# Ledger of designs, part 40: miniprotein binders against q56419

Target 1, 326 residues: q56419
Amino acid sequence: MEGRTLEEVQEEVFKRHGVLVPKKELEDLAKALEEAGLLLTEKVEARLKEEEEKLKRERPMRLAGLSYPEGEREARAFLEAFRASYPGEGEEARVLLMPHLEPSRVPEVYGAALAALEKTPPPERIYLVGVAHRPLKEKAAALPVPFQTPFGPALPDLPALQALDALLPFELFNTPLAFREEHSLELPLFFLKGRFPEARVLPLLVARRSPELGEALKVVLRDFPGLLVLAVDLSHVGPRFGDTPLTRTLAEEARRRDLGFLERLAEGEPEAALAFLGANPTRIDGVEVVASLLPLLRERKGKVLAHRLDLEAPTLSAVGAGTLVL

## First folded at step 5 (miniprotein)

Design Wd
Fold by ESMFold2-Fast, scan of step 5:
Structure Wd (fold): chain B 326 residues (1-326), chain A 120 residues (1-120)
Amino acid sequence: as target 1 above (326 residues)
Amino acid sequence: SAEELAKKLEELLKKIEELLRKIIELAEKGKFDEAIKEVDEFIKKLEELIEELKELVKNPFTKELADMIEYLAWAILILVFEVKDLLKQGRTEDAIELIEEILYAIKLILELVKRIAELA
C-alpha cells in the first residue's frame, strides 16, 4: 500500500462512516502487511514456483507406503484383498460414487467399488470428481498432468479437459498446488488405475457448488464419453468434526441419513437427496459435488452396493462411506 | 459483525500458534510421528482460518486486507507441507527453522486481524 492510497482510504472511511481513522494506524497496518509479505514472499514464492513447475510435469504419489503399497506387485495383492473383502457381485456403472476415506478403515466399501468396476466395460476416460481439502481460486479446478500410481502413470485426457475449460466461466487449471496433497483424488485413482490401466483421467476438484461445472460436463460427456466417478465421504459425526460425542443413537441416525441420501440418488432423484439432508441434518462432504453435478445424476437409477459407518473410538467420532452405482 | 468475526479469527490464530509450538517441542524431543500428527491438525486449523477469512466485511480497505491475509495463509499451508517432509526425514533443525518462520508470520496476521476489526 502506498501513502497516496492510504490517504484515499482514510478519506473514504470518513465520508461513509463519519469516522476519521488516524493515518498512523493505517500506516502501521500497511507496514505490518509489508513485513508479513517480506517474511513469507521470499521463501514462499521460491517454493511455490518450484512446486508449481514440478506439478506442470507430473503429480507424484504422496500416500504410497502409507495408505497403499508402493510396489506394483504388492499394490496388486492389496487390490485383490480389498475385492475379496466384498462378498457380492458388482453391477455395471455409468456413474460410480465411492469413498476417499482411508481404505483400510472401510475395505468392504472399496471392495464393492472394485466389484462394480469389474462389471463395467473399460472406459476410454474417467471423470474423477473429488472434494477440495485445500482452497481453490475458483469453485472447481483440474490438473492436466500424469498422476503417478504403483500401476504406472494415469494420463490426463487433454482434449476433454480443454473442451471442459472452454465451456466454463472460469479458468479450470487455476490452482495446481491444491493437487499436491489431495487424497480425494489419489485414493480412488489407485483403485481405478488398477482396474482400468489404459483409461485417461480428468482429475477434478469441487470446493463450492458449481452448477456451471455440471452443465459443462454434460456437454463434454456427450462428445467424450466416459465413466463418471464421485469420490465423496458421507456423514461426519462427533467431536473431531465439531459435534457432540458419538452415542449408539447418533450413530444409528447417521447410518439412516447416509442410506436415505444414497437411496434417493439411486432413484435418480438428486434434488430429493439434497432436500432429505436439509430435513435430516448431517455433515456430508458429497453435498457440494452432488449439487454441482445435478444434470448428470437426474433420472439415473441404480443401486447402493455397500455402506459403513466407521467408528473412530479415541475421538468418539465416525465417518460414513458408501458405494453407489448409477 | 466484523468485530465478532475478528474475535473468532483471533481465537483460531492462537490455537494455530499453540499447535506450531507443540510441533517444535515434539521435534526437539525426536518424536517425529507425534509431530507429524500435530502438523496434520495444524493444516486443518489453517484451512478453517482461510474459510473464515472469506466472510470478512466487504469495503474498499477491508477487502484488500482480507485478500492479502488469505493469500498469506494459503502460502503458509504450502510451507507446512515442506515441514512435514522435513520431519519425515528427521531433519529436525531445518523443520524447526521453517516452523519458527511460520510462527512469526502467524503472529503478524493476528495483529492485522485485530486492526481489521477496528477499521471495519
Scores: ipSAE 0.000, ipTM 0.302, lowest interface PAE 10.2, mean pLDDT 80

Design We
Fold by ESMFold2-Fast, scan of step 5:
Structure We (fold): chain B 326 residues (1-326), chain A 120 residues (1-120)
Amino acid sequence: as target 1 above (326 residues)
Amino acid sequence: SLEELAKKLEELLKKIEELLRKIIELAEKGKFDEAIKEVDEFIKKLEELIEELKELVKNPWTKELADMIEYLAWAILELVFEVKDLLKQGRTEDAIELIEEILYAIKLILEIVKKIAELA
């Protein structure tokens, strides 16, 4: 197979299946598939180019009417209902970890985040760091355009984004199409814009560990102070995530790992939080984001306000969500 | 191995084809929420197909063919997101036209998979 000649491969196929597969026949099939692929690719490229041009002006709402109300009045009522679902008071945040899971599944966790935002002085800007659900050309990316919300557009902090871009070894404004449908930014942004309508935003996606992003952000935050938001989900367990059906033991393990991770972050020990997870067997989303932002999380103490493991009964799967203030 | 893999891929591609036809039927009836749900199921099956195709690239004489099929599968995935957007907008005729193009690509992949199985 590997490292073998075509003649050797053909001989093995003949011995096992009694048929000689001509290379020319396979090449003819590959050529036909390539021609069909070029036609399909031209149509895909045309559509993607059109979408990319639209994204140069603004990022429209994708989840309005589905995950949150599209009208401003209904959106305000929605926020108040989530806040009411959390019985505690918040803590002031310089760094906020909150979920990007469908809000209706963990209302008390989003309520805790809203409580923290109520105790936090309005920032001039929000560094919103989500998780890329599509491949990025680089380890991280940003989109420097207004993001539409029911509360009006969340405007980009262009000077801060340019300062960040200048410090990175790669083009920050890569892969604009990755932002077209990205719930890890859209869902937290709905809540953040509702509480801080005047704040500008740096919408950032992390696909892979980028220590250079954390180092650059530490420099930029000195000149452009603001609220850092890590929009991450915690454990992902069960068949939906390539795991066995959820058991009481697996659910307890997921909760243990989620809380151990958050508690170590709350002590200002992000390296200890990563080490605690080891191979990340329950698939905590936040690992790549935390690993990228180490310089911003070290020696910053805080408090875990809420944690839930949400069950999807039909799939016997669960996703962890939490709110942490640093 | 190749014969059994080809049969598994044929069954998976047939299920994908059935899902696309169901999406067309639901869209024609104005049942857009149900059609979108079936699109999500289609995406899941297409991702499963892409994973299965990685087994074909282990054979030097089928690697080029498998790479092209994988490329087409990823291109189809991009078109499927456009279908989902069109269905959300109630643009039935545009969605059906795009689904028919996806169905053509699926049929081409199926024909090639059958040819590999037949020649082996």
Scores: ipSAE 0.017, ipTM 0.474, lowest interface PAE 6.4, mean pLDDT 82

Design Wf
Fold by ESMFold2-Fast, scan of step 5:
Parts: sequence; structure tokens; C-alpha cells
Structure Wf (fold): chain B 326 residues (1-326), chain A 120 residues (1-120)
Amino acid sequence: as target 1 above (326 residues)
Amino acid sequence: SAEELAKKLEELLKKIEELLRKIIELAEKGKFDEAIKEVDEFIKKLEELIEELKELVKNPLTKALADAIEYLAWAILELVFAVKDLLKQGRTEDAIELIEEILYAIKLILELVKKIAELA
């Protein structure tokens, strides 16, 4: 039981093993743990406060040197190598669905996104909608600060963000710390900034279904036209995600569910895409994003450019990734 | 078994301690890129530790101790991001100070793992 006393711990050891653990040893250890815990907790709280203050000014890179190169020249070469990984031509996008999975695992999928961006006229702004991997105070949030990239800072579109905030029944700028470590924004942003260096960004996170966000965005997009990007991964299957070990049959089912979802979105039928997933259960990242953005996805026809189910053999798990233009 | 899990955790914690000592050595030599690479390896080992601790939480006799270790591991993970930032900035002395505090916490976790083994 949580909150056990040292006496209770000693009693359980004695009952099971017929030996008493010396109380002084447990007391000394508990004291040292309490002191270390207090010190580390104080440092964590100080660090979180420091990070929150820093996030009022800028959002620093967290994955530079890990998921993408830190230097601009190396980053340019990396981006071009990813484009080269996709042998096809892109299609112009008004809406782009792309992954936020580790890029090195699905280079051809990111390459397809880059191909679409090459065919797309440079937007004045990008509405970048990712998935919150940390709790938000509200259903959705934004962070109205420059996001650092190897290509320079991606500047926020403050007028468009303020217009969006004014239309929402909740505070849009409600959880800055959720943006500190958020790969669903950082990884797509690397590619988007590399291709559209002058575009301003609305960095948006969705934690739960928010129809209000989609309705507000539809209004804002009329006055502030731009590229809408849904940064979402597809099926998450296998033990790494709390599921059964992946078999060939389960992998084929995951691929079928991913493609069925994307194909219905490509027909301009996002409600049908969600209903398809409801009938064919899978852990698709971004369901809440699609459900929030229904007004922006209806009656937009497009094309699936790429899909891959990336297999992680050691864990018998897989994550789906795709590129869709609308 | 709980004894087998405790031995696995002890081995993992010893590897974590060695990685932290290597990070200090590399930082002192101004080899910041190499130090950052070792920090990434440390993060992987710490995440592995947290996953293994989930199995200990299932044992009622060790739950309180496992929760304490998990809490310390979480706190260490948060501070490791600060260490990485300091290394990227070439702030060697500040990075080493935080690493030394993390090393102390790792030593306490090792003692907790030994106590878990004794209780099982």
C-alpha cells in the first residue's frame, strides 16, 4: 500500500522472510531519499518555471542533433535527401496531412510531403495542427512565440492567432509548458520552415475533440488564408503501445485501416473516415484533430501520396505514417 | 522473479552511473558533441529503467519503494534536458554540477533496488 511506514515495511519483511531489516538502515535511506527528492523536486519546479518564462519569448529546438541536423547547411542537405527518398511528384495542397513520427523511420513519407510542398505556392501562413502529448488546460492550445529551427525562427502569425482566440469560448494561449517538448509540432515544422522560410505559423495543439476550434478556424481562414497542416501519425500497434504482438495479419489489417481512413479523407468525407475507424478499431493518432477540423475537411477532394507501416521488429510493434493532400 | 528483476535493475543503474561519469569526462575535455551523444544514451537507459519499474509496482511489498524510485527517475529525466541544454551552450561547470546531483540520486536508487531485492 502506498504511504507505508518503515515499521510496516519491516513487519512485512519479517512475516515473509523471518528477518528484520535494520530500522536505522531504512531510516538513513528514507532520510537520504527525502533530501534528494526535495532537492530534485525544487530543481524541477525551478526549471519548469524557467522554461515557462522562456516560452513567453521563444520556443527552442529540442530535437536538433537528434531527429534533424542543428546546422543550416546540414539541415538543407537532410531535407533534400528526404525529398530524394520519394520517387514521385507532388500535388498542390490547400490541406496537407503529414506524420510527426521520427523522420528517419519513414523518409519516403516525409519525401512525399516535401514533394507536395514543392507544388504548393508559398503560403503567407501555415496553420500547423499537432497532437498534444501532454495535458492541456483546454481542448486545444496555441503558443504565440517564435519557434526556433535550423533555418531560422518560424514567426507566429499574431493577428491570425488573436482572431482565432477571439472566436473561441476558451483561452487559446492556455498551456505554454505543453509546447516545451512537442514533437508533433517540431518535426513537421522543420520540413515546413525549410520549404517556406517566409511563412508565419499558427502552432496549434489538440488534446480533445473541439468542434469550436474547427468552426473558428473556418472563419479565420477566410480573412487569413494559408496552408492547413495536420501533423498526425496513423495506426499504433503492438506491445510498445499496449497491444498484442504484431503478426503479418495484424500488420495487414493496420495498413488497410490506415488506407481506408486516408482514402475517405481524400474523397472529402471526414465523417465517413471517422466512422470507418469506429467500426475498425485501431489507435490512430490524430482522430481528435480530424474530428475537430471537420468543417475544413468536408468536400475537399485530394490524393494519398504515400503510406508506410513502419515495423519495429525488436518490440513486434508498428506505427503507420502517410501523406495526404487535399 | 523479483530477485531477477532487481538484478536487472541494478545492472541498468550501474550502466546509467557509468554513462553519467563518461559525460562528465567528455564535458571536462570540451568534447560537447560526444557528451551530448552520451546524454541521449543515458535518456534511453533511464526510459528503460522507468519501464522495468512498472513490474515492481505490481508487488504490494515493494510498491512504495518502486514509486519512490519512479518519482526520482522522473525528476532526473526533467533535469537531463537542462544538462543537455547546458552542454550545447558549452557551460561545462553548470552541466557537471547538475550531473553530480543526478549521480547522487542514482546511487540512492541503487540502494532502493537492493532493499526491494531483500523484501522480495
Scores: ipSAE 0.015, ipTM 0.458, lowest interface PAE 6.2, mean pLDDT 81

Design Wg
Fold by ESMFold2-Fast, scan of step 5:
Structure Wg (fold): chain B 326 residues (1-326), chain A 120 residues (1-120)
Amino acid sequence: as target 1 above (326 residues)
Amino acid sequence: SAEELAKKLEELLKKIEELLRKIIELAEKGKFDEAIKEVDEFIKKLEELIEELKELVKNPMTKELADMIEYLAWAILELVFEVKDLLKQGRTEDAIELIEKILLSIKLILEKVKKIAELA
């Protein structure tokens, strides 16, 4: 609403193009756009208010029937099929890094995560840290409501979430709508809830590096021990991500980049892992998550269980996915 | 040129119309999973259109109108997420009505952008 008057617009057009645009024509255009905007604003505001109210009670499934089955029995069979796709045994995890990429594209990688969960004692709570695909009002956010799954609702750990909120210099529950459509939480949660049906969850999103989040989580984990899960994808390469078409050389570079990153995390050297990615860390969406959680990853050694670079032949692009236990 | 710009906007509008009509057809046939997949393709095309609109109305002369167009495009995107929810619920008539309103809004935006571009 604040901005240039129509007379200022006319003057600018005349100065740049030597043309005097009729004021009435500009007024009619501005009114038409404003009227369309007001109509859409009313509908958007009503819809956003309804969605925010709904999110105060629960977070519904968005990908049921698309990325995983809606029914509990079918969902259980689906989960067991993913476990069966990984031929190896898992390792016990205190920290688990797993993907949030469409599961059907990397079934062995999700199978490796399931194998690790089989070797892990059931946690009382899971700190599930995903990547925000929508803007957050702050660097990080959480939603303190039940998240629906085919295995029943994943209940929030309210005492642990409140303890975390109290330690942060910003409001933790700052952007509920960012959780409405968020696959980086929903897809890993499907697998986690299937394996640990009694565990409560702290659903966390990171948009930008937040060292204060990592420091606060270190304190909270001491008083509220649980499994830390980093739900992140690895390399994004090819035209779909602003690169040249995928070649054998670029694919091998992406694999080397992914494994070098994961191997340094496995040695308990997260700063070295970030440094290894060099000047283009944005091609691995986990960078901001790892940078935020440094205090929780330092000096924690582990093992890479699986890695895959999933190729999209039609777009000549690829996305990396891996499973790491620490 | 203005003619090349007009042709590009018309091609984008035609693709948007084809996608929306396909979504309506699938919804009417009760093929909601397929309709949702087409909605995701529509979202992608709408995001491409938003980027094109930002470049076309970048001139300091029309900053207020550029801001309004950007807001309207993002508002349409939010409504498209409601279309996905309605399709998931099998609410065919509600989904179609909302899609028709979205289509009308897009046509209005594109026609006004075309006029602004011709005046530049």
Scores: ipSAE 0.010, ipTM 0.342, lowest interface PAE 9.9, mean pLDDT 79

Design Wh
Fold by ESMFold2-Fast, scan of step 5:
Structure Wh (fold): chain B 326 residues (1-326), chain A 120 residues (1-120)
Amino acid sequence: as target 1 above (326 residues)
Amino acid sequence: SAEELAKKLEELLKKIEELLRKIIELAEKGKFDEAIKEVDEFIKKLEELIEELKELVKNPETKELADMIEYLAWAILELVFIVKELLKQGRTEDAIELIEEILYAIKFILELVKKIAELA
């Protein structure tokens, strides 16, 4: 709950369960938590300040030894295994959509991303756009420090980040702590750094729809050309995400929804892709990212290389993952 | 009764908190195998909490709060598997940081349970 407002807690519950908890109930809870000293206390605040200071120097690996190997040799073999899991050839990417779901659950989807990167000329920089899993002070944020990987540090593109910051109506470097534990950047970055070790990175998080970000990025990309990567997962269905238990029909609907979304993006019609999902709350984490980046996705045609719905049988839940090249 | 169910949930949450504090103590002493056994016990208690919540979803007045608790419980379950792997690797500081975040979430669930008891 640290650093969260009642509105942000409501938004998280709504995103996951499609339910709005009455504001008065949450206000009563916030009062009780404050009295119990569970909201931001002196000790918690001091700890957060210490962690924030550490993040001014570098972003350490958090998932090394868990989601990917810590050693470079082992990490390289791990990458090769993922590439081998996809039997097809890739396509050159100027824009790549790839997942941030645990890689071992959808190896062929990450393999398809690697195949696309194999056909892509090495970029000078990668615009890596993930989804915020912790609240941001603004609609989007970036962290301008080296991100550690088993292949060495992914260096920030400071001139490009500063150019982006200058064009935005808000401070880009607004929530360093949101990057401390962020798998939507760390997991794709493992694969991107392994393939393009010399590329600099712009690590970006989107929490809410920001048309200003898309417009600013369109300008920055003209002066600082690079590979745009959208690190987003697709459908989230089942009890783990507040839905009914997964059935064959619900799984088929999720696959149809994912593929319809990706196919419309591949046609260069991102507004149509968003409209296809409908007005109801969706469990697709990438909606806010795609909605923010519309100017960069319009009229870019491409190909869906892979899609999988990963079934988590014990919870009767599933998460969709896909690889799209534009 | 709803009052008896809330009391049962409070007792379960207190046991969960005690387990998390025990895991921190064991991790600080480098007793990782013992800490992992306590993590397995924590998982069992958290799963027991999730099952008990099924009675609360039968009451329309408490369903929204019960759904919120269920979401938090499943999120904590995800985090605790990461804690277990960090302990296996002897990553004491990282494991303790994550356990402290889980403790704060558990205390938040306790306040939600108290609110449910008031609504009953």
Scores: ipSAE 0.000, ipTM 0.194, lowest interface PAE 15.6, mean pLDDT 80

Design Wi
Fold by ESMFold2-Fast, scan of step 5:
Structure Wi (fold): chain B 326 residues (1-326), chain A 120 residues (1-120)
Amino acid sequence: as target 1 above (326 residues)
Amino acid sequence: SAEELAKKLEELLKKIEELLRKIIELAEKGKFDEAIKEVDEFIKKLEELIEELKELVKNPLTKELADMIEYLAWAILELVFEVKDLLKQGRTEDAIELIEEILYAIKLILEMVKAIAEFA
């Protein structure tokens, strides 16, 4: 029913160390934990039902006042400050790779994305593909509701979403709750909505490799042209991510890995980009997204506009972030 | 190693406990914006805990403990969103009561990790 029992754990400890763990103490702790779990689960169930109902109508802002300003005027000033942090000019994008890392940590990288958006004609719709940070019932999901932003609601492109759903072997609208707290969509959307206020959006999450998603998107993009945005972070290194503490050598390796990956994507060679990562492709946040979207990335040449490895000194860890236009 | 994972888990749980106590202190002082920022840091540490538990499940000796902690961690993660909503509404007493319930669960998890680590 549960896997190993407390008695089995006690037997194993005794066999290994010749010490008998106090059964009553562990039983009392387990009982208290079960009672706490039951009470918390009842509250969770009620809240999840309420939240799922709300998500049928709209997706509210969760990071307003934290990662970006809640007010429209302050939000516009914030966006312009990020653009100013990148001294270069952008390039027109048909496909944009940008981060979803906390913006204040990599302002030049978000500034490069904004520069690219300045050179890009306003799209009728944006295919915004993020990374699922919560389990999905299927390999990918979408939420067909307005996403609130300080610039007003980002409206869903319902015809394009329905066309996509019709081509997939699974239900696209399968896990609404996964979108409630999802920064890989909310943070890029803030910048995209600020620059393209009239564009509709297809908010998509990828949890696992879905080649069928990439094939379906290639078809839908022919009938519903738009800007494809891959909202992904790059290398995750250090103890915070289950890796060894960051050293100068490991940081340089991470930078080289990130740039090699991005440069191969810029040459229109996404399979080569994935192969370049070698033995640990899962260390890059966006691997599953890129692997799912291969048909949309092949033979598209472009340019890497910015890259940063953001250092988190207290944890000796780092996250890579980059801006790529294709 | 299993011993290194247990030590890391204990350190993460102590850090989570520290963050929850800080949130209570800030809420009591009416510093709701600061409390909400600490809630986001708590979410980050809780997500780190869940990831570490995936490695612990691979060890047969720690599987039952890992399963119990993971179950509670997901329940706590969900309730943390309610804590944020209560803080945004200025509902100090309700927010503190829920945080104290979460803190109690974290303390139980910490005691169980300590008990197993001491005799392992």
Scores: ipSAE 0.035, ipTM 0.509, lowest interface PAE 5.4, mean pLDDT 81

Design Wj
Fold by ESMFold2-Fast, scan of step 5:
Parts: sequence; structure tokens; C-alpha cells
Structure Wj (fold): chain B 326 residues (1-326), chain A 120 residues (1-120)
Amino acid sequence: as target 1 above (326 residues)
Amino acid sequence: SAEELAKKLEELLKKIEELLRKIIELAEKGKFDEAIKEVDEFIKKLEELIEELKELVKNPITKELADMIEALALAILYLVFEVKDLLKQGRTEDAIELIEEILYAIKLILELVKKIAELA
């Protein structure tokens, strides 16, 4: 109640609405809310502590049987089907930008990513940078445990994660629970583990712009070379995302914004890519990731392999997805 | 207006309650994939409810009630992820127990929304 008494609330209601709510009814309501809040808070706290303890040992699959098959054989066939959805050849990647939305919505975009991975020498480790969909205690976080996949556990690169943690002005391993339900890591990891089963992983989430993360990663990548993967979706348009219903014009604008962003990244101009979005407003969830990783993206030229705007007809909304190699 | 928003919230809460009862029915029948799909629809409706509450916090008379509804709704969001896990494991009885707790919380939120409508 922010220090307000029920009497003060009742008086405010009377003064502004001319209605006198009986004090007893307000008291009974407040007591019921306190009791419900206490019960739910206690249950939530107990469950969060249990989940946090589990996450100290491993990160289990959450989307197996939903977004990808649970069994290894079925998962392999699923990967090959996605690769077949992209008719082109890939190109070698030192940096790969790929989506994290539901794979079945944009199979050719994931297929393009798989094509790029086929042309890329197997890395010893993958720096997998996703977008935090839950609050983090700091600007970025990592979880240094095995991540389960149908192809076996993706093992953490503990020496590289510790080197990164040592260079950051904040605790890197700060929000384990944020990793429990995180499709921006789980979905790309499925494809990455399927192609590079021996690679260790640095699973990283960005919630807010962290230039210190990019500077630290530049140092760590020199000593612990590997593949950098940015798992980001592009434009979010329509009522599902707080916009007006999708029109042909809005869809064309979203495609142009997505491609303008990707093409500037492909020219090795990530600041220009961010400035382009500032001048041409869009809701790209990867903005904070790109802004954090500027030192790793500058002067690195590459190619856009695929782009799609996925239309969600029931909500008249759309999400952009692309594959970029640098 | 606050009265119009309260009426919209009341309709949304009734749909949320219907979804929870449908999840129980599907879980009892062992239709776990269908139950999980209904949980995702429940999450979507609950997020819509939280968004609508932002307008009620602008009115100083309804702000305290809206803040308490938001706190309850956020707590429910954490519990529904556990419900999804239990359904994936085929743990029907444990899932139903959590859904019954959530139903109780939704009924309390509905009473709060009714009080907001009366105060508007």
C-alpha cells in the first residue's frame, strides 16, 4: 500500500468518485490479497530455489518434442530436412548471425545457417550470444553448466568462461534462472551441436548494452579462438508486439529495415547498422547484442545468405529472420 | 475509463478461468500435448491482463489494487512454467494441484477487478 492506510484509500475513493466503500470490505479485500500474495510468494520462492539448484548441475532441454525432436535419430533427420530447405551453398563463417524464433516458421533461414556451418572448419568452442527474455541482475550473464540436447550435452568451455568473467566489471554467472526458459540459446544450440558435436560452448545472454562484454570477448577470443554466433531475430511488427495490424506496406517496410541492417553489418559497419535502425525505427531484439559486440563486428565483411519475414496470420503480425556470415 | 477497463479485465479473467479448467480436463484424459498448448494460450491471456493493468495504475485510487493484481499475475506466470514441466512428465496429479492454486489466485484477482469497477 506504499504507506497508505485503508482509511486514506477510502477517503480518496469518496472524494474522486463520490462512492463510499465500506471500510470492512476494503479491510477484508486487503487481508485476502495479503494471504494470497504470501501463499503464492512462498510457493514461487520454493520452486525458484529448487530450479536454481538444478541449474548448478545442468541445463535441461525445454523445447524437445515441441520445437525439435527429442530422439537423436529423429533430431538428425530434422537437421537434414532444414539443410535441404536451403538450395544454396553456404560460406565460411568466423561470425554467424542466425535466428532464434521457432525453426518450422523459417526453415530456409536455418537451412542457410546449416549451409554456412558446413563450410566452416569445426571450432574448438562456440561463443553463443542470445537475447535475455527474462531480467538479468547485470547487463549480461552466462551459465557454466552442460546444456542438454538430443545430440548429447553441449559442454561449457570453463577456462574461456573464467577468463571472460575475470575481465568483466560484473559477476558473469549472475542469473541462473534466466537460462531455464531461454529459446534464444536452446534453438540455435540444437543446430550448432548437431553440426559441431565436439565443440564446447560459452552460452551468453545480453539484456542491456554492454560494451565491456565486447571488449572482454575480443581479448578472450584471441586466447581462446572460436566461432562467434549471434542468435537474434529481426523486425517484430503487428498487434502481437503492440503495433497496428500488418499491412502489405508495413511488411515491405520491415523487410527493407531488416535487409538494410544486415547489409550494413555485412559491410563491416555495425555502427552504421545501428544508426540505420535509429533513423528507421523497428523492433529488432538483436540491437543490444550488436551494440555490445561492436569490437568483434567492425571491418569484418561478409554476406547475407537468407532473409524471411514470417507472417503470423491469426494475429496479423510478423517476425523477421536472417542468416548472415562475416 | 477505469470502469471500461475493469469490464474488459473481468471478461479476460473469465476466459483465463475457462482455459485453466480445460487444462485440467485435458490432463485428466492424458492429452498432455493439448494441455500444454492451452497453457501457452493461458500465458498469452495473462500477459494481456498485465498489459491492461498499466492504464489502471495511472488512477491514484485504483493504483494500489492494480499493483496487487500485477504482483499476483506475475507470481502465477512463474507457477505456470512448472505446470508445463509437470505436464511434459505426465505428472497429472501434481499439475492439477498447481492449477487449482492458480485458479484460486485468479478468483481473487476477479474480486479485485470487481472492486475496481465499483470504485470507478
Scores: ipSAE 0.012, ipTM 0.377, lowest interface PAE 8.9, mean pLDDT 81

Design Wk
Fold by ESMFold2-Fast, scan of step 5:
Structure Wk (fold): chain B 326 residues (1-326), chain A 120 residues (1-120)
Amino acid sequence: as target 1 above (326 residues)
Amino acid sequence: SAEELAKKLEELLKKIEELLRKIIELAEKGKFDEAIKEVDEFIKKLEELIEELKELVKNPETKELADMIEYLAWLILALVWMVKDLLKQGRTEDAIELIEEILYAIKLILELVKKIAELA
C-alpha cells in the first residue's frame, strides 16, 4: 500500500460512509496487501533491473505480430496498404503531428501521415516525441540505443542527443525502463522507419510540461536539423477513460474539440490551441507534449490532412486521431 | 451501479483465478506453448479488470480503494509478462512460484472488492 496508513484508510471510510470499520479486520487486510505488494514489487524490481541492462544495448520490438507484421516483406505491404487507405496527397512537413493509437483503428489517419512523408525530403534525423505512459524520473526522457523494427534498427542520433542533454537542467537519459513498453514511440516509429530507413532518431518521451525541453530542442534543431514528429492522440472519451458513456452529442463535441485544437496549431497559434482546450475541457494525451514544444510550433502554418474519432462500441468510448503538417 | 460493478469484478477475478490454475497444470505437464496461450488469455482478462476499475476511480467514494486495487493489478500485469518469459525459457519451477504469488494477490483484490460492495 504505497504511502497510505491504516488510520488514513479508516478515516476516509468513516468520512464517506459514517461507519467505523473494525480496525483489526482492516489491519489484517492492509498488512496482507502490503506484504503481497512488497513481495511483488521486489520480484518486479529484480526483473526490471535485468531488462534495464538489456535496454543499454537495444530496444526490442514489443508489438510485432500484434500491431504490425514481424517480417520485412509483410511489414512493407502493411505500410503500403495504409498509404492506399488515404485518397489525398500529402504536403511537405517540417513538423508532423500523427497518432500513436492502434493503427488498424484509424488507417486513413496513418495513411495521411505516410502521404506527408512521401512529400518530405528524407531527413538526416527524426525528433520523435511521444507521451510517457509510465512514470519518468524527470519531466522528459530519451533512450540512446537502437530501436528494433521490421525494417532494421532505427539508430540513435548520439551527437544530437548529447547536445540536447547538455542544454537541459536534468539528465535526459533518466528512465530507460519507461521505454520498454511504449507504443507512443514504437507505433509511429514503424511508419517513420519504413519511409526513411536511413534517418537516425531521437526517441523522446514527455510526462509533464517541460518548457526547458522546447527551448533546448529549438537550439539543437538549428545545429542538427531534422523532422519533428509529435506522436499524440486527441480526445479520450467514455467509460474506458473514466467518463460517461459515449453519446452522439459527446462524439460531436469531441470531434469539434479535436478539430478546433488542430486548426489553431495549423494557424501557428499553439497557445490559442491550448487555451481552446482549457475552455473546452478534455482528456487529450498530447497536451503536455504541445505545451512543452511551444517554441517549435509558433508561427508555423500548415494543414490538417485527416481526423477520425475512433469508436470502441464494446466500451462506449472513443479516441480522436489526426494528422497535421506544419 | 457500484453493486453491479463489484459483482462483475468478482466474477472476472474468479475467471482469472481459474486461468492461473490452468496455467500451473499445463506448466507442470511441460506444455509450455499451451501454458503461454493461457497466459495471453489471463493478460486479456486482467486488462478487462483494469478497464472496469476506471469506473470505480470516477466515483470519489471508491477512488482510494480502486487506486490500491489498480496498483496491485499493474504489478500483477508486470509479473505475468515475467511468467510468460519464464515459460518460454522452460523455467517451470520459477514460473509456478510466481503464479502462486499472483494467485495470492488476486485473492486479496477479491476481498477488497467485496469490502467496496459492502460499503456501497
Scores: ipSAE 0.012, ipTM 0.305, lowest interface PAE 9.1, mean pLDDT 80

